# VH-VL binders against q9nrl2r1430to1533, part 156

Target 1, 104 residues: q9nrl2r1430to1533
Amino acid sequence: GGVHELSAFEQLVVELVRHDDSWPFLKLVSKIQVPDYYDIIKKPIALNIIREKVNKCEYKLASEFIDDIELMFSNCFEYNPRNTSEAKAGTRLQAFFHIQAQKL

## First folded at step 10 (VH-VL)

Design q124 (framework fv_nezutatug)
Fold by ESMFold2-Fast, scan of step 10:
Structure q124 (fold): chain C 104 residues (1-104), chain A 121 residues (1-121), chain B 107 residues (1-107)
Amino acid sequence: as target 1 above (104 residues)
Amino acid sequence: QVQLQESGPGLVKPSQTLSLTCTVSGGSISSGWGYHWIRQHPGKGLEWIGSIYYSGRTDYNPSLKSLVTISADTSKNQFSLKLSSVTAADTAVYYCARSVYKGSRYYFDYWGQGTTVTVSS
Amino acid sequence: DIQMTQSPSSVSASVGDRVTITCKASQSISSWVAWYQQKPGKAPEPLIYAASSLQSGVPSRFSGSGSGTDFTLTISSLQPEDFATYYCQQADSFPLTFGQGTKLEIK
């Protein structure tokens, strides 16, 4: 990706972080607090890691950025039953992401 | 090993608030495990009441949402159930339980012995 | 809410029998079913999770199978201590729900 794509990725991550439903996604799940998370989720990711990758220019294509964000949501739905607070937050934030991602 | 123990009044009057406490030993309620209240009506099956997590977040059965509050006291390693405006329909054995997320998502691996609550005038 | 229906509601069996208990979900729940055993006056005890995974310490005569909507608990050679009520539970969706129970009786 170019400078325009990098700026767009950064803006979108900031909007996701500021969203009321970002709380399950801000940081990696704690292994101490949730010991079985890493037994189930093999590719953990969170918004702080995605933001760091954006800042280090690690996304060469918009599809790579989108894939990491979708992986984050996929992990949420894999670990959490439907209609839990985490799953509901994930559903709303994913819908918000899909609307914003149309601009990428 | 992990052990859960319920405590609270065995008799509650209609329209009052039922308060039960679960004391956890051998494990911390500040861990990522779920902690739950489940009840069993006389001669009937099991009903999940609600959950509390390490973060202090709660989930409640929608049929009881307006009547139920679950809270935690991490300093005492306890979590508690308050059920407001009780009626005879709330007569049940109340269990506290811990859930394991591995594979089954919310598989209840440890249960308290249960405490009988009768709602009667 | 996802309804869990057990069949039969009660069954009479003799020591040494193979006993099968079925649990049907009103919607597809993948493999997110657990089974519990409850003896009179006691709390339920875990037997099986994720439809087929045996809880540590539970005898190998207990087994579970199924996916989607239809789940089965099997006791291959019934022992005297197995007479109890058995419950299935789904964990696919909140609220968590249990079957009505199957009472396993002597005779």
Scores: ipSAE 0.384, ipTM 0.805, lowest interface PAE 2.7, mean pLDDT 89

Design q125 (framework fv_nezutatug)
Fold by ESMFold2-Fast, scan of step 10:
Structure q125 (fold): chain C 104 residues (1-104), chain A 121 residues (1-121), chain B 107 residues (1-107)
Amino acid sequence: as target 1 above (104 residues)
Amino acid sequence: QVQLQESGPGLVKPSQTLSLTCTVSGGSISSGYYWHWIRQHPGKGLEWIGSIYYSGRTDYNPSLKSLVTISADTSKNQFSLKLSSVTAADTAVYYCARSVYKGSRYYFDYWGQGTTVTVSS
Amino acid sequence: DIQMTQSPSSVSASVGDRVTITCKASQSISSWVAWYQQKPGKAPEPLIYAASSLQSGVPSRFSGSGSGTDFTLTISSLQPEDFATYYCQQADSFPLTFGQGTKLEIK
C-alpha cells in the first residue's frame, strides 16, 4: 500500500488506456451486444472498472492491482479464439503491461 | 428472423476488384455478433475470408493477405467485401454469414443464399 | 492453420440407418467444432456447435461427440431429408477452417 503506489497504479492505468491495443479492454462487455459473454466469463472486469477502484483506493497491495489486470487479460484469452484481433491486442497489451509493472 | 442476402456482379475480369454486399434484415449489424464472408470453390470445400464487428474492426484470413477489405454501412444495415486483383482461383460461390459467441467460440448460425462469382476474361 | 480432415469422403445409406461421420483436427481444438449440413444449390445450415450442442430446431436424431482432435457427427435414424453434404469447422483458432465435406447419398 501507500500514496506512491496508488499514484503509480493511476499512471499505469492511464498508459494502458492510451495504448493502441486497449480497445477491447476500455469498458465492460455489453450484455445486449454479447449475450453469452457473462455465461462464460464469471469475473468480468475492464480498465474503466480498474481505474474506478484505483480512484476509490480499493487496492491495498500492488499484487491486488496486478491480479485485476491479469484477470482482464485471462478473460480475453478465455473468450476470444487465438489469433483474433482481440486476442492479438491482448497479447501485445499484456506484454506492455508486464514491462511497465516492473515499476510496481 | 434474421435473413442475409448477397448481391454483386456475377462476372469479374482478372486483375479487377470483386465487390459484394450483404444486406441484413430482422437484425442489426450493430449487434454484438460478427459478420463474415465465406466462399466455396468449385469442387472444393468452404473457405473463411474474414469478419467485421460493428465497431469497424476486421479479421482476415492470412492467405488473402492485403487483397481483402470488409466494411460496414450501419445506416443501410449492410456489410461488404472487396477482393482486389482477382484471378480465376477466386471463382466461387460467396456467402455472407453471422456468427454467435457460444461457449467462447464462433459458429455460423445464419447464412445468406450465396452468390456465384466467375472470374473470366 | 488448423487442418480439418473428414472421413469418409462419401457414404451411401438407406432411410433408417445409423450414419457416422468423423472429423480429425491437425492439433487439439478442445471442443470447438461445429457441424453444418448443405443441400445441392443451397447454403450450409448449422447443426451442432461446441462439439455436442444441438442447434435450436435441429432434430434430436443428430448428435455430436468428441474432444481434442477427434470428432464425430451421428445421425441415429436417417430420414429422406438428411441426404446432403456435411462439413465440420474448427473455431479454436483464426483463420477458421472447414473439413473437405462428406457426401451422404442414397444407397
Scores: ipSAE 0.160, ipTM 0.723, lowest interface PAE 4.4, mean pLDDT 88

Design q126 (framework fv_nezutatug)
Fold by ESMFold2-Fast, scan of step 10:
Structure q126 (fold): chain C 104 residues (1-104), chain A 121 residues (1-121), chain B 107 residues (1-107)
Amino acid sequence: as target 1 above (104 residues)
Amino acid sequence: QVQLQESGPGLVKPSQTLSLTCTVSGGSITTGYSWHWIRQHPGKGLEWIGSIYYSGRTDYNPSLKSLVTISADTSKNQFSLKLSSVTAADTAVYYCARSVYKGSRYYFDYWGQGTTVTVSS
Amino acid sequence: DIQMTQSPSSVSASVGDRVTITCKASQSISSWVAWYQQKPGKAPEPLIYAASSLQSGVPSRFSGSGSGTDFTLTISSLQPEDFATYYCQQADSFPLTFGQGTKLEIK
């Protein structure tokens, strides 16, 4: 918990959103356009949802924030085969996240 | 039922660009998972060329990456393949196909009838 | 790329026979395997997804099994309309790859 940690979470989410590889993660996958997604992925999440949780002070521990980001990447790798555009973007963004998360 | 139909020239000269179009009926290319081009060389198996998604994003077979472009025309409910600098090795039957993520990731549930392309002078 | 190797390349069988076709992946691919049937002059038709799930409308004599690297398609009692070429396909990694095909011929 704390104001300092919440500010750090917001800064990190903003950096993730601005990253070139954030496009698969900006918002929830559309059920209308990809109807099979929600049959496979049982705990969907996206950067807009994580950012909303940060703004509402729903993360009490850094580990909770990190767990939601890792769930987002885990969902990407579960749904998408290796070497797809989504999986490659996820791999690069996850590496970027791990470097930035050292500040938490 | 969803139907896919390939169209394009049956004969292409070496070094030219092969252009094929897939027309989809009974479903929208803006719904469903992804749309693919697959070819079959004479006496050989099937080779995946690439895919396009509802968002317009594409993925290509790395062996063809610099030579292949797949695009979509949502107003006509069509997606198209351009393969540049063709050689005799590109002679094949070309199929368009839809894939769904039904427990197997990429599973081709509908295929076009195929169009034969011969690359010859 | 993940190589899919089918065995046998061809098999001769009689109506009523039990036929088994094997597909081996060059590396572990979980259960991300599909099977297709292709008749001469026609496009491939979907048979099985997720290694063992039957496509709607496909006769129950068709079944699939396997995980990891070894996969099998079985036809429990061959019918005249089953003479065709069969292909396996992996979806663990891009590029998507197919087996070389198994031609099922009349004995």
Scores: ipSAE 0.404, ipTM 0.819, lowest interface PAE 2.8, mean pLDDT 89

Design q127 (framework fv_nezutatug)
Fold by ESMFold2-Fast, scan of step 10:
Structure q127 (fold): chain C 104 residues (1-104), chain A 121 residues (1-121), chain B 107 residues (1-107)
Amino acid sequence: as target 1 above (104 residues)
Amino acid sequence: QVQLQESGPGLVKPSQTLSLTCTVSGGSISSGYSWHWIRQHPGKGLEWIGSIYYSGRTDYNPSLKSLVTISADTSKNQFSLKLSSVTAADTAVYYCARSVYKGSRYYFDYWGQGTTVTVSS
Amino acid sequence: DIQMTQSPSSVSASVGDRVTITCKASQSISSWVAWYQQKPGKAPEPLIYSASYLYSGVPSRFSGSGSGTDFTLTISSLQPEDFATYYCQQADSFPLTFGQGTKLEIK
């Protein structure tokens, strides 16, 4: 992807960050706060990391960007029991993402 | 080391709000655990009411609808339950409990002693 | 909500007996089950997490097994201090739910 792709990725990440349900996804999970997280989740990721990758032009294809966002949601659903506040936020934010990602 | 202690009124009138507080010692409520309220009706099983996390986020049992609120006061190392519009069905022993992250699932490793609440006129 | 059904509701046993308590989930919950022991007038105490792992300090006569929908708690040789009510709990989804309890009584 070109500069137009990168602009679209940046816009989408900003919209995700501003969404009310972004709170579980803004930053990497703290090992101090959640000690077993990294024993269970082998490929941690968060919106701040994805945004850095966008800004550094590390996504060559829209599919690579989408894969990182989907990994973030997959990690949420793997770690958090069904129907927790984190899982519900993840479900709503993922649905929002799927609508916006149609533009990519 | 970790101890939980419930406190609150033993008798509440119908339609009033039940307020209970759990005081935690030997550990911090802002650490990476979750903190829960569980009740036990006379001669019956256990019912999970809700939880609060280190982040201040809460989860509630949907069967209690909009009637329940859990909050935390990290400066006092306490978390509290408010249950509004109580009826005789809310008569129970109320426990506070801690959950550890055992394989990303909630299991209760420490419990308070329980406080008996009777809803009666 | 996931319903947890315990059987039997009560059992009478003698010291030295092998006792088995079962717990059935209304849908598959993998291994996400805990077991608790409650003595009269006291709070529940944890025995087992993730179907089969014992908490520190729990005697080895206690064991748990099962996956999916069917789970068991076994006491291999009943001791006097084991007379209590036992509860299972699922941790697969919110709301967290408990079985109705199994009361273990002296024969």
Scores: ipSAE 0.379, ipTM 0.812, lowest interface PAE 3.0, mean pLDDT 90

Design q128 (framework fv_nezutatug)
Fold by ESMFold2-Fast, scan of step 10:
Structure q128 (fold): chain C 104 residues (1-104), chain A 121 residues (1-121), chain B 107 residues (1-107)
Amino acid sequence: as target 1 above (104 residues)
Amino acid sequence: QVQLQESGPGLVKPSQTLSLTCTVSGGSISSGYSWHWIRQHPGKGLEWIGSIYYSGRTDYNPSLKSLVTISADTSKNQFSLKLSSVTAADTAVYYCARSVYKGSRYYFDYWGQGTTVTVSS
Amino acid sequence: DIQMTQSPSSVSASVGDRVTITCKASQSISSYVAWYQQKPGKAPEPLIYSASYLYSGVPSRFSGSGSGTDFTLTISSLQPEDFATYYCQQADSFPLTFGQGTKLEIK
């Protein structure tokens, strides 16, 4: 993608980071605190990594950007039991993302 | 090599706040486990009260959410339960427990010995 | 909330018997069930996680099976130390919920 697409990705990432439910997604889960996380989740990702990829122009297509965001939510729902604080935050943030992604 | 030990008053008056503490040895409460309170009413089964995660985030049983607070003191390696406005229905043995992530979910691997709490006037 | 229902509520058996305890979830919980053993005056001790995996140190006479809504705990050859109350627990959804317990008694 072009510079205008990258600007749209940056704006969407900023909106996600700003959202009250972004707290489980801001940074990677600590390997020191939760070592077994990385045995279960094979493709860890977080908003800080996605934002860095946007800033480095690593997304060629909007679908690649959307896939990374969806992977982040998929990891959350795979690791966390339903109705935990993390899973509830993920559900609400994913719904917000789906509304905002219509602008892409 | 983890051990959990409950402490707190064995007798609480109705309408008061029950306060219990779990002291953890052989492991850090700031490690990647979740730490839970579970109770057992006389002659009945087990009821999950709530949990605190290494991050400080808490989850509570919705039936108790307005009445329960769980907190952690990492400097003392302790986590605590406060249950407000107690009634005779809160009479139970209270356990603290650790859960470990196995088979894609959290299961209890270590339990404290339990402490008996009686709510009476 | 997911309700866990155990059957039977109590069972009488003799040393050497094969004992089966069942647990039914009110909705599908995949394989996210654990089993615990509790002796009088003691805390529950873990036996099985994720329906079929034994915790370290648990005797091989204990086995678990099931998926979805129906789960079983089997003791293949009952020993004197096995007389206790057994609880199932679902880990699929918060709040975490336990079955009402099955008391295993001497015949």
Scores: ipSAE 0.316, ipTM 0.791, lowest interface PAE 3.8, mean pLDDT 89

Design q129 (framework fv_nezutatug)
Fold by ESMFold2-Fast, scan of step 10:
Structure q129 (fold): chain C 104 residues (1-104), chain A 121 residues (1-121), chain B 107 residues (1-107)
Amino acid sequence: as target 1 above (104 residues)
Amino acid sequence: QVQLQESGPGLVKPSQTLSLTCTVSGGSISSGYSWHWIRQHPGKGLEWIGSIYYSGRTDYNPSLKSLVTISADTSKNQFSLKLSSVTAADTAVYYCARSVYKGSRYYFDYWGQGTTVTVSS
Amino acid sequence: DIQMTQSPSSVSASVGDRVTITCKASQSIDSWVAWYQQKPGKAPEPLIYAASSLQSGVPSRFSGSGSGTDFTLTISSLQPEDFATYYCQQADSFPLTFGQGTKLEIK
């Protein structure tokens, strides 16, 4: 892709960041604050990391971008029990993502 | 070593608000652990009331959600429970506890000694 | 809510006995069960997490097993200090729920 394609990924990340349910996903979990997270989650990722990858042109295919977003949700559901505030936010944000990703 | 200690009045009148505080020593409530309130009714099992996370986020048992507020005061290393409109059914021993993921999601690795609360006129 | 049902509600045993108590979840909780021991007048103490992982400092006579809906706590050779009430707890889904307890009494 080019500038137009980068803008599409950037636009989608911005929409996710602005969503009310983005709060668990904005930044990487702190190893100091949550020491067991990185023992359990082997491929940590967050919206700030994904946005940085978009800006550095690291996504060559839309599928690579989608895979990173889905990994972020998968990590949420692996770490957090069902019906926690984090898991509920993740479920709603993932549904929103699936609708927005149709534009890619 | 982490220690938790409950404090609050042992007798509360019906319709009043029950207010309990858990003081944590040997660890920070701002660390990535979850901090919980659990109660035990006379002659019955354990009931999870709710939790507060390092982020300030709370989760409540849906059976109590409209009546419960949990808050944290990081400057005092304390977290507190307020249960409004109490009735005799709220008579119980109240525990505060810490949970870790530790391969079992919410596994309670440290508990306070418990404080007995009686709701009576 | 996920209901946790313990069996038996009470068991009488003698020192040296092998004791098994069970916990059944109303739906699959994978391995997300913990076990606690509570002595009269005291707070619960952690015994086991993730169905089978023994808490540091807990005697090896305690063991846990199971997955899905059926879980067991076994004490291989009962000691005098083991007479207590035992609780299972699921952590698969909120709200967190406990079993009703199994009281282990002297025969």
Scores: ipSAE 0.334, ipTM 0.789, lowest interface PAE 2.9, mean pLDDT 89

Design q130 (framework fv_nezutatug)
Fold by ESMFold2-Fast, scan of step 10:
Structure q130 (fold): chain C 104 residues (1-104), chain A 121 residues (1-121), chain B 107 residues (1-107)
Amino acid sequence: as target 1 above (104 residues)
Amino acid sequence: QVQLQESGPGLVKPSQTLSLTCTVSGGSISSGYSWHWIRQHPGKGLEWIGSIYYSGRTDYNPSLKSLVTISADTSKNQFSLKLSSVTAADTAVYYCARSVYKGSRYYFDYWGQGTTVTVSS
Amino acid sequence: DIQMTQSPSSVSASVGDRVTITCKASEDISSWVAWYQQKPGKAPEPLIYAASSLQSGVPSRFSGSGSGTDFTLTISSLQPEDFATYYCQQADSFPLTFGQGTKLEIK
């Protein structure tokens, strides 16, 4: 294939990954490095997992895809205090997502 | 038993850069805690300076933004503070501290003993 | 920045007294308050996190309460080792901020 053959979900995930504020969201938080994370966050998710689900055609509805992205942001804001670098990145990336998601 | 120890010069001239190091023993700075610098001015309360997380990400008090740099040397199990262009107002006891669990919202469970820094000509 | 104001700035008490120290946040911080004890010439020591959770090893005579903007640290039966300065700290938002301290003195 090519870029024009990517699904709408794949294109949006690629745009999120390319965004400067994606760094807290690229991969799951390490259980070894941050053990308390999994005591607090019961449904961990990250962009690499969402992208894998898109590639395996696991999203049947746009709402399911949007729910996973929103869960990712919700986890960020639950774990991180306001105005931390992670929370600020999450706020900016979520705003970007909401604009791009209008095309879904 | 986690222990933190501050080190650096006790006397710094105005306009110079204050450099302090915190040496951590009994635990790794690469484990999922935040590592912080906090200072206490004579006769005043505590002021949070900034933090470095296990990932190397830093957060700074906006009142000190552009003057503060915090860095980590994981091979030495140390993290350091640089405060540039110091004045007499930077005279304080400087503490390094560990924050336990972001989910308990940055609670300082271990502190160094503190090091006194005087800014004077 | 969130301002933390402690009251009183100093309090005189006797061994066996019940002592209450209050802390007021300039905006709603939910339950994200910690309390520390500092003795002269020493670093602060952790007492309480998340407004009411007692640090392991801290005597049960210490307790914390409150939510929103108003928080209280209580010592139910003051002991000689409790004479110190107490600080509250908010953890709802960066930058982290502390109260000005309350000095607990012998009456």
Scores: ipSAE 0.402, ipTM 0.804, lowest interface PAE 2.5, mean pLDDT 89

Design q131 (framework fv_nezutatug)
Fold by ESMFold2-Fast, scan of step 10:
Structure q131 (fold): chain C 104 residues (1-104), chain A 121 residues (1-121), chain B 107 residues (1-107)
Amino acid sequence: as target 1 above (104 residues)
Amino acid sequence: QVQLQESGPGLVKPSQTLSLTCTVSGGSISSGYSWHWIRQHPGKGLEWIGSIYYSGRTDYNPSLKSLVTISADTSKNQFSLKLSSVTAADTAVYYCARSVYKGSRYYFDYWGQGTTVTVSS
Amino acid sequence: DIQMTQSPSSVSASVGDRVTITCKASQSISSWVAWYQQKPGKAPEPLIYAASSLQSGVPSRFSGSGSGTDFTLTISSLQPEDFATYYCQQADDYPLTFGQGTKLEIK
């Protein structure tokens, strides 16, 4: 992509970060507080890492950006049972992302 | 090793608030995934009440509606249950428990000994 | 809510017998099942996780199997200390739910 595409990724990440349901996704899960997380989740990711990748121009295609966001949601649904606060937040934030991603 | 111990009044009057505390030793409540309250009605099975997570977020059994509050006091290494507007149906043995991921999400690997709560006038 | 139904509700068996306890989920829960043993007047103790993995320190006569909706706990050679109530638990969906329990009495 280009400068315009990278600006669009940054705007979308900022909108996700500011969303009420972003709290499970803002940064990586703590190994100290959740010791079993990294035994289960092999490709951990969070919004702060995705934003850093956007800032460093590491996404060359919109599909690469979308894949990282979807991986973040997939990890949430893998680790957390349905109807937990984390899974519910993930479901709502994912729906919001799908609407916003149509602009990419 | 990790030990959990429940404490609170054994007798509560109808319409009052039941308050129970779980004291954890041999481990910190600010580490590990989640901490739970589970109860057992006389002659019946186990009912999950709710949990508090590493982030301080809580999840509650919908059958208890808005009657339940679980909170943590990390300075005392305790977490507590408050159940408001109790009735005779809340008479049970109350357990606190820790859960870990072991391929069976929320596997309860440590339990307190349980405390009996009777709700009567 | 996911309903966990155990059968039988009670069973009496002789020392040395093979005993099976079944747990059925009202919907598919993959392998998100644990089993607990509760002796009279005591808290439940962890027995099996991930449908088939034995808790450290639990005798090898205990085993678990199953996936989806049907799960089984087996005691291959019943001992006097196995007198207890056994509970299955699902962790696929909130609220977390337990079976109603199976009471095992040794004849």
Scores: ipSAE 0.035, ipTM 0.705, lowest interface PAE 5.8, mean pLDDT 87

Design q132 (framework fv_nezutatug)
Fold by ESMFold2-Fast, scan of step 10:
Structure q132 (fold): chain C 104 residues (1-104), chain A 121 residues (1-121), chain B 107 residues (1-107)
Amino acid sequence: as target 1 above (104 residues)
Amino acid sequence: QVQLQESGPGLVKPSQTLSLTCTVSGGSISSGYSWHWIRQHPGKGLEWIGSIYYSGRTDYNPSLKSLVTISADTSKNQFSLKLSSVTAADTAVYYCARSVYKGSRYYFDYWGQGTTVTVSS
Amino acid sequence: DIQMTQSPSSVSASVGDRVTITCKASQSISSWVAWYQQKPGKAPEPLIYAASSLQSGVPSRFSGSGSGTDFTLTISSLQPEDFATYYCQQGDSFPLTFGQGTKLEIK
């Protein structure tokens, strides 16, 4: 239940994309470059997919949007060992997201 | 058949920059593997220095702070280590190694033969 | 950083013996440990990954076990070529860290 505005979801995704730590999350991981990724990660997602879902009005609730963003971070931490560049970027971006998500 | 070979000067003076290159054959450094530098101090254990990935992204051991730089030259199928401001504590055998994918939590399946670096005036 | 402590630091054994080397992590690393064999003047050679998976080409007398903080490398029937130093390594967290090594010597 909070306020559900597409402009709010779009603003959050834009802020995430523009963040310095977004680089691991901009697009889906390439199976050619990382062959074992899809053997380990069963529900792949990335910011470009989430942004497309926002633009197509596929999120009915703020919780659905938040769940997809959290899935993205969970995938990062499941695949990447702790304290790797990807995991560190994920940790910082997730903290930034939690602060920004208070606006939803 | 993947092979790795280290090259670089065996003697470096204190405060100078140590520069080593790893030449990879039988596999591409642009593949889904990661490529690492590991060193072994005389009579002691192994210390991981850092890594570079197919994307060109690097990770470094925090104990080496801003002193370490790893880079790749895809056209030559090489990756290189630069360690600045060396001291006698940097005297070690330096290995380059390949790690299988991140999902398997870094296991070094191929190693170079190692190159001895002595830091001495 | 995760500290990896091997026990014993050295062990003397005879051909045909069963040898066990233990590795303890300072915090839980799930199953993310690898084992390497190093002979004097040579690079480490991979033996085991993910605690118990045998590297292709490594003899079946080598086996690994463990999870959490306590890991074991076992050589079921020691051969002359097995006298070497053995290292464990954790892959759970950066920086990657190794044990101090266990030297396997002729008794």
Scores: ipSAE 0.323, ipTM 0.786, lowest interface PAE 3.1, mean pLDDT 89

Design q133 (framework fv_nezutatug)
Fold by ESMFold2-Fast, scan of step 10:
Structure q133 (fold): chain C 104 residues (1-104), chain A 121 residues (1-121), chain B 107 residues (1-107)
Amino acid sequence: as target 1 above (104 residues)
Amino acid sequence: QVQLQESGPGLVKPSQTLSLTCTVSGGSISSGYSWHWIRQHPGKGLEWIGSIYYSGRTDYNPSLKSLVTISADTSKNQFSLKLSSVTAADTAVYYCARSVYKGSRYYFDYWGQGTTVTVSS
Amino acid sequence: DIQMTQSPSSVSASVGDRVTITCKASQSISSWVAWYQQKPGKAPEPLIYAASSLQSGVPSRFSGSGSGTDFTLTISSLQPEDFATYYCQQADSFPYTFGQGTKLEIK
């Protein structure tokens, strides 16, 4: 395929999506199910949005990509108390991301 | 307003499974709240057992580990606790409670009246 | 787990007194503490959340303060209906943990 299909960002997002701990991060939090989330989290983001930005070549620098992934984790830890299932998944996935991001 | 009501057996034999149900009125368990089980041992303090979220995700007190299961029945607006292999140490008043996100954390705002459970032969 | 230790275990006071109850966390919990009042045979009732925010409907004589590891609940002028057991609770980390309680008794 195209050059984008071989991008380091695309490969890393695919690895994050496939990880067992990605479930809190796959899509945006539902406003219908969690209406207060968007009052608290001012810059919501999820892996599907990040992947779309990668596919549209919107990340010019690796730092921009890393910032969006870190924002995703920061939102998780801000909203969810420590040691909840969401926070534990976030902690493990963030550690995995930091290892994989060294390839960037 | 929102009301929570516990129901279940008052007496359970050692090694059996304790089953309690919380019926919620005046609000939906499918909303963005968290729903909890908390117990109080005779003459002692409060112990958080676990919670279930709108998504069906559960969190349990690690001290109770594999002994606890919390589930929800949205059609009945109920959530339930199963505590396996009970002993005399599980004798307590059991409360269900709701928590709401405010002040950057979840805090308990509504509690059931409590139901007394005695574990005895 | 975060341990919550209350002091004193019991206090005797008279109507009109200023009463102070303290709670210490085994590690820093920022301001993520709540206070509850429990009367005999009743469920706990929320008083304070986020260390210092008053729950809706709670009388203004109740106040909370503190951050980090040390927290205080104050009743500025004790009323007859205030004789109860008081519990602190940390909301920072699962599992949620409570203090052992402080029993407020009539002199």
Scores: ipSAE 0.142, ipTM 0.743, lowest interface PAE 5.2, mean pLDDT 88

